VH-VL binders against Uncharacterized FAD-binding protein C1783.01. Designs and how they scored, part 32

Target 1, 263 residues: Uncharacterized FAD-binding protein C1783.01, of Schizosaccharomyces pombe (q9us28r162to424)
Amino acid sequence: YGIFAAPILDVRVLTNPGAVKRTYNLCLDISKYPLLEGKDWKIGGSFGIMPPNSDAEVLHLAHLLKIPQHELYVTKVLRTNGGRWPTIWGEDKPRCLYTSLYHIFKWCSDFISKPPTKSLIRLLAEHTLNPVEKSVLLALSDFRQDESYCRICTQSCVTLPDILEAFPSCHPPVDHLISALPQLMPRWYSISNDPSLANKRLEMAFTVQEYHSPNGQSRTGICTGFLEDLALAFLKARHDGSLANKKFTVPMFRGVQQNPFAK
Below, E stands for the ipSAE of ESMFold2; O stands for the ipSAE of OpenDDE; V2 stands for 0.75 times the mean of E and O plus 0.25 times the DockQ between their complexes.

## First folded at step 14 (VH-VL; framework fv_ozuriftamab)

Design n3 (from z1 with heavy chain L99R, light chain R53K; at its last look DockQ between E and O 0.86; V2 from the best seeds 0.80)
Fold by ESMFold2, look of step 14:
Structure n3 (fold): chain C 263 residues (1-263), chain A 123 residues (1-123), chain B 106 residues (1-106)
Amino acid sequence: as target 1 above (263 residues)
Amino acid sequence: EVQLVQSGAEVKKPGESLRISCKGSGYSFTDYWMHWVRQAPGQGLEWMGIIYPGDSDTGYNQKFKGRVTISADKSISTAYLQWSSLKASDTAMYYCARRGRDYWKGSYPFDYWGQGTLVTVSS
Amino acid sequence: AIQLTQSPSSLSASVGDRVTITCSATSSVRYMHWYLQKPGQSPQLLIYDASNKATGVPDRFSGSGSGTDFTLKISRVEAEDVGVYYCQQYSSYPLTFGQGTKVEIK
């Protein structure tokens, strides 16, 4: 199963203005989804969305790593000895991939959703020039004490960019960072309609996940923030009469479709 | 044709100031880290510090912190190593070295070196 | 800081000999490089990331190793290979070099 760019057909805002939480309904066109023979979509079945990091976050990380803007977009052929692509459910085989640092940071690396591991913080400490900054990073990575790590990194929602900003003398090797960062994982959603009755349309609802960064800035979860940005852009284009000139798609793939009446 | 051309040999007395230079050509000077490495007479190589000329982000080996200043003038593609007060122990060959920039292969070796500047400090 | 110790400190070889130089680190090193400083010249890159030959380096040079133990080999020494060989780590600041291995050709 490859990743399918499902067009957004409609967006509905499910919460009233001023509500504490924001919830949306998306209607997706799955008429062109390449289903395997004998498979279909079922109400209550699942599908995955592969959320990208925002361009703002990718460009910010590149700046912190001192990657010149032109180098960020240089395309290179990478040859793999195996691994699954484009999803964790894909075939495990050697591949030739055309990619760039931009593509890796945009679609493949999770440097936002989870705090850096102690192992990653140790790498950062090793590549830190200022001895005061280095000592702080070493303490955060110390396997013998968890209280500082939990308070600062996990409970305060610290990200890799946050650490690089706070520790300006930290200059880690980019290839090691890419290998040490976790992959972006799909987010799973339930199908809320019967697509066979709805003319190959798939409906889903999502609620925007919000939290605050150490700097006090409001942040959204990667997937629900991505979906909200698409939803708002779609609604604006519909209101402005420019919808026909724009394409709004959700990168998705089919999940397990359990049918209790099958066999 | 990447080249790093350093200023000429210097003979100084203790207490004098000195600035030596390293001019880079044949590449984007502001996009590569530059290192300084010393070699005392008959001795091995010792890392002194690093600068990113694009924004003057600078770091030092603690052994040399406060004893030298690393800087760059990006308008003339030149990095500098400067002492305000030389000591006899500063007698050495000083090299500038460019750090390689390959984000896919990792391992940032010193791929190009200047010819060296011999600094002699004696009464 | 990670200290690097090379062995031997010096050696004398005949043209055609196999030469082996080792570099031992006090802590694990991920990024190890080798340089040659010929008499009267600046250092030049030979091997990067333990085993990759730099552009223009003859095939007789090879590198290997991981963790704390690294090796540079010259399969058939030539007269032009005279000089001091240095290993260098880029895994932890401050960056450090080995003390050098002086190779003389007799």
Scores: ipSAE 0.742, ipTM 0.902, lowest interface PAE 1.1, mean pLDDT 87
Fold by OpenDDE, look of step 14:
Structure n3 (fold): chain C 263 residues (1-263), chain A 123 residues (1-123), chain B 106 residues (1-106)
Amino acid sequence: as target 1 above (263 residues)
Amino acid sequence: EVQLVQSGAEVKKPGESLRISCKGSGYSFTDYWMHWVRQAPGQGLEWMGIIYPGDSDTGYNQKFKGRVTISADKSISTAYLQWSSLKASDTAMYYCARRGRDYWKGSYPFDYWGQGTLVTVSS
Amino acid sequence: AIQLTQSPSSLSASVGDRVTITCSATSSVRYMHWYLQKPGQSPQLLIYDASNKATGVPDRFSGSGSGTDFTLKISRVEAEDVGVYYCQQYSSYPLTFGQGTKVEIK
């Protein structure tokens, strides 16, 4: 879908061990990026990273949904009637896709970064076996109780897995769930150097975002966590002398707009 | 071939306990939900409850909650429906039914049914 | 609970006739299925997800509908089609069935 696998040329840790926040700098090789005619990299522009969900999160969700392991990886042909699915930047056209549940959860569905919508919670409630649990979920999905929803879901950074764990009798249909979940979106970063003057190298710094689940477990942002994992793996490989045998790439694309955050 | 084989007909008196069984074969028993459905004489179908044999996760129709227990023994691919104290009104044909699945086309119909177990409760 | 009401409750048709059975739900249903229970037998899946024929189901059977209204049609009824037809929803717990439609052949 026009995603470029940018090789990582260098990784620097910008924070000291024990720092409250972890910050890294990646050097990406964009020399092979297929720029459109007349387009160039510009300072102040943007590029998008398309991170996947971690395998751990995907497998955990699959477990909560009682999806057998063998079914998770079964490849199926999915035909769509239109739209940009499974991404938001693709052409709006019917598609024939070879995919799996694993692939959908890993690359297409955002079940971590956003709190469940009231409509999604209602769906969950409808497929909850325990009447007490069901009543609680219905209450959360009630538009008349917006304050409770905001307090519990938005302020507490509650995710779909959190809900499923908290309500063990909730078993939504997987297809409906996938349809209800928002698409995994790209994360935007600013171009802070001039790649044209830097041998087509793109420098990017990022700080790992950390969140806490209601149960106190620490979570990382999807993208920053993904990038950190790559960074650490790169550093390890460099240390072990195995870097030449491994490929470290970041899925990215040049921004269509110079400022994706401009209103 | 997927098969659900239920235990034989039962004749009981009010107040007696009973457990009927449904044995699944021809598929991974622990990976599919199993439903219990009853049908009183001359009446329609009524959903009673559900169990996931893999971890014995169960749910009940509130109408039957507290009066029946659904369980499973995955070691022998068998689901159970049991009463601690039968009533005359429990007289019915009882069916186990497997929940099918198609994660892509979107349905979970009861794709396979047991042959049924007739339970007669009379004084 | 979602209530399902079938119409008619019973019908008698001649071989070759067209038969139509409807199922109305009290709220919107995403997953509607149809079952046939032949005399003296267990129910069997006929139509799933409103319009998909189960394996082995003859082409004369068809299903349609969405939301709250669903329809099962038999284009040319045969003697072997005798039994009680049930609609069933899997959109919310508790699961519910229609009251059934008895189909007889004259």
Scores: ipSAE 0.816, ipTM 0.912, lowest interface PAE 0.6, mean pLDDT 92
ESMFold2 (binder alone), look of step 14: mean pLDDT 94; pTM 0.958

Design n4 (from w1 with heavy chain R101S F103S W104S; at its last look DockQ between E and O 0.00; V2 from the best seeds 0.00; counts 0 for: pae O 11.4 > 2, placed apart)
Fold by OpenDDE, look of step 14:
Structure n4 (fold): chain C 263 residues (1-263), chain A 123 residues (1-123), chain B 106 residues (1-106)
Amino acid sequence: as target 1 above (263 residues)
Amino acid sequence: EVQLVQSGAEVKKPGESLRISCKGSGYSFTDYWMHWVRQAPGQGLEWMGIIYPGDSDTGYNQKFKGRVTISADKSISTAYLQWSSLKASDTAMYYCARLGSDSSKGSYPFDYWGQGTLVTVSS
Amino acid sequence: AIQLTQSPSSLSASVGDRVTITCSATSSVRYMHWYLQKPGQSPQLLIYDASNRATGVPDRFSGSGSGTDFTLKISRVEAEDVGVYYCQQYSSYPLTFGQGTKVEIK
């Protein structure tokens, strides 16, 4: 879908071992990036990274939803009624795609980075068998009870998996859930060097974002976690001499606007 | 140590072809842009063109476009400047220069230069 | 193309004198560099990005400026500073140099 797999040329760890935060610098090769005519890389511009959900998160969600493995990987036809899905820059039109539940959860659905919306919670409540559990979910989805929602969902970094774990009688249909989940969006980064003038390399620094579930379990941001995994894998391969036999790439694209934060 | 070593002086006649070379050492040749700059006798510096040896991406000063070809052989860390047909006006000292690439400094000057190749074109 | 005009074109100074060279651009320049070409030698980088001394460059050399006007200063010129100084812009292609400033010692 027009996403460039930018090779990682180098990785640097910018923080000391044991640091509270982990910061890395990646050097990406964009020499083969297919720039449109008249377009160029520019300092201050932006590029987007398209991170997937981790396999661990996807499989965990599948487990919570009681999706068998054979069903998770089966090729299916997915039809949409409209939108730019599965991308953010495509035409707004109905789509027909051959995919699987695994790939949808992996690349298309965001069930981790944002708290469930009230509408999503309402959907979950509709498919909750236990009356007590259902009543709680209905209360959380009530627009008149914003304080409770904010406290429990937003401030506590509650995710869909957290809710499903907390409400074991909640079993939403998978197709309804997929339709209700927000699209997995790109993460934007600023271009801090000038690839067009220097060496056709894109330098990017990132700090791993960490969150804590209500139960105290640590979680990383989708993108920064993804990038860290790549960084660590790269460093390992470099250390053991296997780098030449492995391919490390970051799915990215040039920003359509120079400044994603511009109004 | 970074070094750019250019080929020796050339004496040619108008209409002859010529290729001069610049060999880089002491750094990753494919990771830095290489520029060609000429200097006519008693004159200033004039930018001719650029090449990225990693993928042989090239750019030219319009003044020289079509008359010169810039190329590189990354296997031997060498950049080339060539003419198909020399003119008397091509008499000059020719320099290759590496573009510095330091992202921490945010600046890209010509940090290393070759010793120059004198090309004399006369009938 | 961005044209760079240096002033003066030439100057003669005594050892210990202060020397000032200016470079004026026809349009705004983001990256301005200064080079010295000593007699019979290749150009060498002196100042990069208007005000930063290159490695090994004595502190008597300084650069300043922004936009269209840039200045190179030598606080106390020495005999070894003889040569032609060039400003160069890397804001847009084609890259361009000033016409040069010849510095001689009396």
Scores: ipSAE 0.000, ipTM 0.492, lowest interface PAE 11.4, mean pLDDT 88
Fold by ESMFold2, look of step 14:
Structure n4 (fold): chain C 263 residues (1-263), chain A 123 residues (1-123), chain B 106 residues (1-106)
Amino acid sequence: as target 1 above (263 residues)
Amino acid sequence: EVQLVQSGAEVKKPGESLRISCKGSGYSFTDYWMHWVRQAPGQGLEWMGIIYPGDSDTGYNQKFKGRVTISADKSISTAYLQWSSLKASDTAMYYCARLGSDSSKGSYPFDYWGQGTLVTVSS
Amino acid sequence: AIQLTQSPSSLSASVGDRVTITCSATSSVRYMHWYLQKPGQSPQLLIYDASNRATGVPDRFSGSGSGTDFTLKISRVEAEDVGVYYCQQYSSYPLTFGQGTKVEIK
């Protein structure tokens, strides 16, 4: 399988100005999507989007990990203990990757949408110099009890960057951290039109998901935040008259669809 | 060319203070962790602690915490190891070592070492 | 702290001999490195991440192992290989070294 860069043809704002929820419609050009023989797009079917982390989140994590900027973008050998790398299509095995830390954090690692696992917190504890900080991280990773972990990590929407900020003496090896992080997973959306009737154009609607971090900061979901950023940039380029000089794409792929006329 | 140049040998008496130095050159001094490692006469290597010169973030092996102070002056690319009150058991060779920070060096080896500073503490 | 025990602690070899040095850890080690300290010199990186040669290290040196057991081998020892060999873990603070293996040429 491959990921298709679908051009954005149009954006419509579906909610009124000042509404509590922000909802958009995207129109995507799927005319060049490589389909397997005998397959086609159907209304009510599904497709996946592979959302990247924002550059702001990637740079913030790099700062917390003390990764020099000159090393963030250079192609390097990175070693993992498992997982499907560099994409979800890879085999689940230890690998030696030839890529940049930026690319891994941007497109491959999920350090925002889920709280760190107990095993990840144990890794962090092992690389924490301050004994008080280490003892707290060890307690959070304790398999004998879940109460502190659930209250602090899962119920409070804590992320890896939040933990690194709270525990400044924690300095994990970056390649071990990468192998311990889950991979970014696709987000699934329903096709809201019939692309065969719309000249191979796919329409989708999304609502921006918002939540609040432990310190009250507003955060958006990875995929809907990414899509909103693209939508707003497209609308700005259309307003400014610069749309013809810019390219806006959504990384997507076709999902499994039920054939409504199967016999 | 990466170099770590340490201050010269020292002969001291118990109870005296001492600060030894390690000057880094040929690389971005503030972008790499600097470690201190000691080697008692005829003995092996023992890790003492670390500093990130960019923000002076420091950490210690608990064995040496409170006995030594690790610091850096990034304006002159120099790290320091300091005692307020030396003991005879502090007699050793002291090395500074740079921690490699890129994956091409493997998982954080000490890629460059200073020449060592011999500290002798005797009455 | 993870304790590293090297074996043997000392050995004497003839030029051309095969030399094997082991490093055993009290718990699993993700990152194991090897250093050579030649007489009168600072330690120098020899092998990193268990099996990778540092730049300029001859191919007669090889490293292997995982988990708690690691091995350094010299396929045909030369006179210049004298010194003390140390293993070192970077998997848990505090960082620790093996006690060293002294290699002499007879």
Scores: ipSAE 0.305, ipTM 0.700, lowest interface PAE 4.8, mean pLDDT 84
ESMFold2 (binder alone), look of step 14: mean pLDDT 92; pTM 0.944

Design n5 (from z1 with heavy chain G100P; at its last look DockQ between E and O 0.80; V2 from the best seeds 0.00; counts 0 for: pae E 2.1 > 2)
Fold by OpenDDE, look of step 14:
Structure n5 (fold): chain C 263 residues (1-263), chain A 123 residues (1-123), chain B 106 residues (1-106)
Amino acid sequence: as target 1 above (263 residues)
Amino acid sequence: EVQLVQSGAEVKKPGESLRISCKGSGYSFTDYWMHWVRQAPGQGLEWMGIIYPGDSDTGYNQKFKGRVTISADKSISTAYLQWSSLKASDTAMYYCARLPRDYWKGSYPFDYWGQGTLVTVSS
Amino acid sequence: AIQLTQSPSSLSASVGDRVTITCSATSSVRYMHWYLQKPGQSPQLLIYDASNRATGVPDRFSGSGSGTDFTLKISRVEAEDVGVYYCQQYSSYPLTFGQGTKVEIK
């Protein structure tokens, strides 16, 4: 959706094997970034990365929602009533988009990084078949039950997939769900080097964020996980000599700028 | 062509057990939810419950919960509605109805219906 | 459960007349559908998602509405339109139908 694909020039692992935290440094080529007239890269500024959800998370969600594989990848026309959806930039207007459920979940919807809102939980409750499960979800969505909501949904890092797994009789309409889910937002990073003095190279360090689901399974942050996957893939390709045959890019944009490719 | 074919009319006495069937054809049986709707004589339509044949996930209208069981055999594209003990008040026409999941248009209507199974329960 | 109330419960019209049926919900409904059950037949889908005609449905049928109030209109009723019309909501479980509107031809 009109994001600059910055080529990865180099990857360094900054932590030792077995370290509690995993930290990487990426070198991005921003020489071809379309800067607006009068704008420049500045130390202390920011840039945004637009990570997608992982295929694993998307497919898992699709499975929980009982979306057949043949439906997941079908391209159809999606009509919106307004907003800047599916991105955070652009005019607030109704749109007609050619897309698929897969792409919507992959690039547009955040169903992992934020806990479900009470309104979303209410939606889920309304489409829950088991009365006991429904009652629990209704209780969680009740504004009078703020303590319970905060404890279960926010403090325990509960996600939409977690809820759907915990409440197997919950079957929300997918279109309704998509409308209720927040947009996948950019993740911001600080510019710590001067690209103008570094041959238009942007250095970025990141630490992989790890979370635990209610069932104890480990998760990574959407962006840091995405970047780690790219980093590891890059390192692997470099090791086996296949780097020249592969393209590794990070979707990014300069922080104070809107999408340079929009409009 | 999509078709839902239901089993024949039943005449039963109170206390008897019964299972009626709905066979789907002309579509992927496991990709669509199957619903049961009843209609008492001279009355309106009443939703009873739902099943996803793909994994036999079921849900019920609380009014009927515990009195009826909805099941499916995906190997023969057939959904079932059964009673362990019929009552006179169970006398009605029973319909199976397919519900497509329209992910794009936001519509979930019953697009195809069975011909109905008349169940008469009398002493 | 969301209750749906149709008005009128019954009506008699002449061929060519305009017919209007309303459906009122106890709470906001996102998806409303309309069905026709002809005498001795199974229900058939007429309108889905408030205003969309099902495949094969004549253009004399139209639907409108949002929130709690929905309307089905027949611009020129024909003899073949005789039957009972039902609104149905898919906003929440349990799914519910209106009580029905019986349409007869004089």
Scores: ipSAE 0.453, ipTM 0.776, lowest interface PAE 1.3, mean pLDDT 90
Fold by ESMFold2, look of step 14:
Structure n5 (fold): chain C 263 residues (1-263), chain A 123 residues (1-123), chain B 106 residues (1-106)
Amino acid sequence: as target 1 above (263 residues)
Amino acid sequence: EVQLVQSGAEVKKPGESLRISCKGSGYSFTDYWMHWVRQAPGQGLEWMGIIYPGDSDTGYNQKFKGRVTISADKSISTAYLQWSSLKASDTAMYYCARLPRDYWKGSYPFDYWGQGTLVTVSS
Amino acid sequence: AIQLTQSPSSLSASVGDRVTITCSATSSVRYMHWYLQKPGQSPQLLIYDASNRATGVPDRFSGSGSGTDFTLKISRVEAEDVGVYYCQQYSSYPLTFGQGTKVEIK
């Protein structure tokens, strides 16, 4: 179950400039997708996109963790004791990986789309030097009541970077933090055309998901924000005549859950 | 070659001030956490606190907070431990120690230690 | 704070003996390190993350354990192994050390 880098063939903006909701249509080239024998693409079927975190978010997290930028990109051997990480559907087994902190934060760890778990907040509390800051984090991680956690972390859309900024004496071990973070998961989309009838092109529409952070800044969902960034970069390259000099791809794979109404 | 060189032994009286130093060389001083560890005569090791010299982010073991000040001067790659008013109970060997920068190593042991600075406080 | 208790507090061994030192924590420790402080010297790292030998440490030293119970072993002790051995946790601030195990060689 490999991840396929599908080239973007076309982008259409489906909403007017300045609209509250922004919706786009992407046309993807799936002609080289390695289909298993007897399988084909179906209208109304599904596919998954593996969204990376933005470089801005990765660099911001690295700064908060005091990781020098050079060390962020150093390739090291990472050995796992088991589980499916970094895969979604791979075997539960030990692995030996050549990777970097950048790749892990970019492609593998979800530190933006979900509030930190109470377990993660407890790790942060354990590695917090200031007693007042530590007591707040311990209270947020308290399994006996959820009121403070729900109000502060869930309802306010707090992220791990937000906590690290608010609690400057918190210095968790990076390797333990990586093991405690949720894995980035695919986002599922419906195929809006019949690719077998349309020269092995896949069309999909997406609406940018927005929410506001505790400081009032607008944030986008990881996947729809990633797709919008690609869409806007494609449109800019088309407008300024530089499309031939650039590549725009979407990391994707065919879904295994079929729409029961599709042929 | 990573090297942590501490200032020489000190003999002081109660009430006097003192600043001892730890100079780091052979590595990027501002990119590594520096810790201070004390050892009273005939006793074990006690962790005192940390500093990140790049931005002077500093933390203390509550046992020592308010009794000492940890600081650094990144222009000369030197960390400091200082007292404004020494007590006899401050008599100890003081070590600086560094964490490795390899974030893949489990939980960051103290891989390099200074030679120690003996501080003796008595009348 | 996580308190660390070492056993034994001291021991006397002959060259070639097998030495075992334990370190017990009051709560679970993910990161346990071991140091040797030879007479008149600063501590030196022996074992990090429970079982990994530091650079230049002979293979007669080994570490094991998880959770609250950790062990340092010297398979065949040598004269230069004299000193005080300390365990140290890096799982919760404040960082703490065990009280030490003094090893004497006869």
Scores: ipSAE 0.613, ipTM 0.848, lowest interface PAE 2.1, mean pLDDT 86
ESMFold2 (binder alone), look of step 14: mean pLDDT 91; pTM 0.929

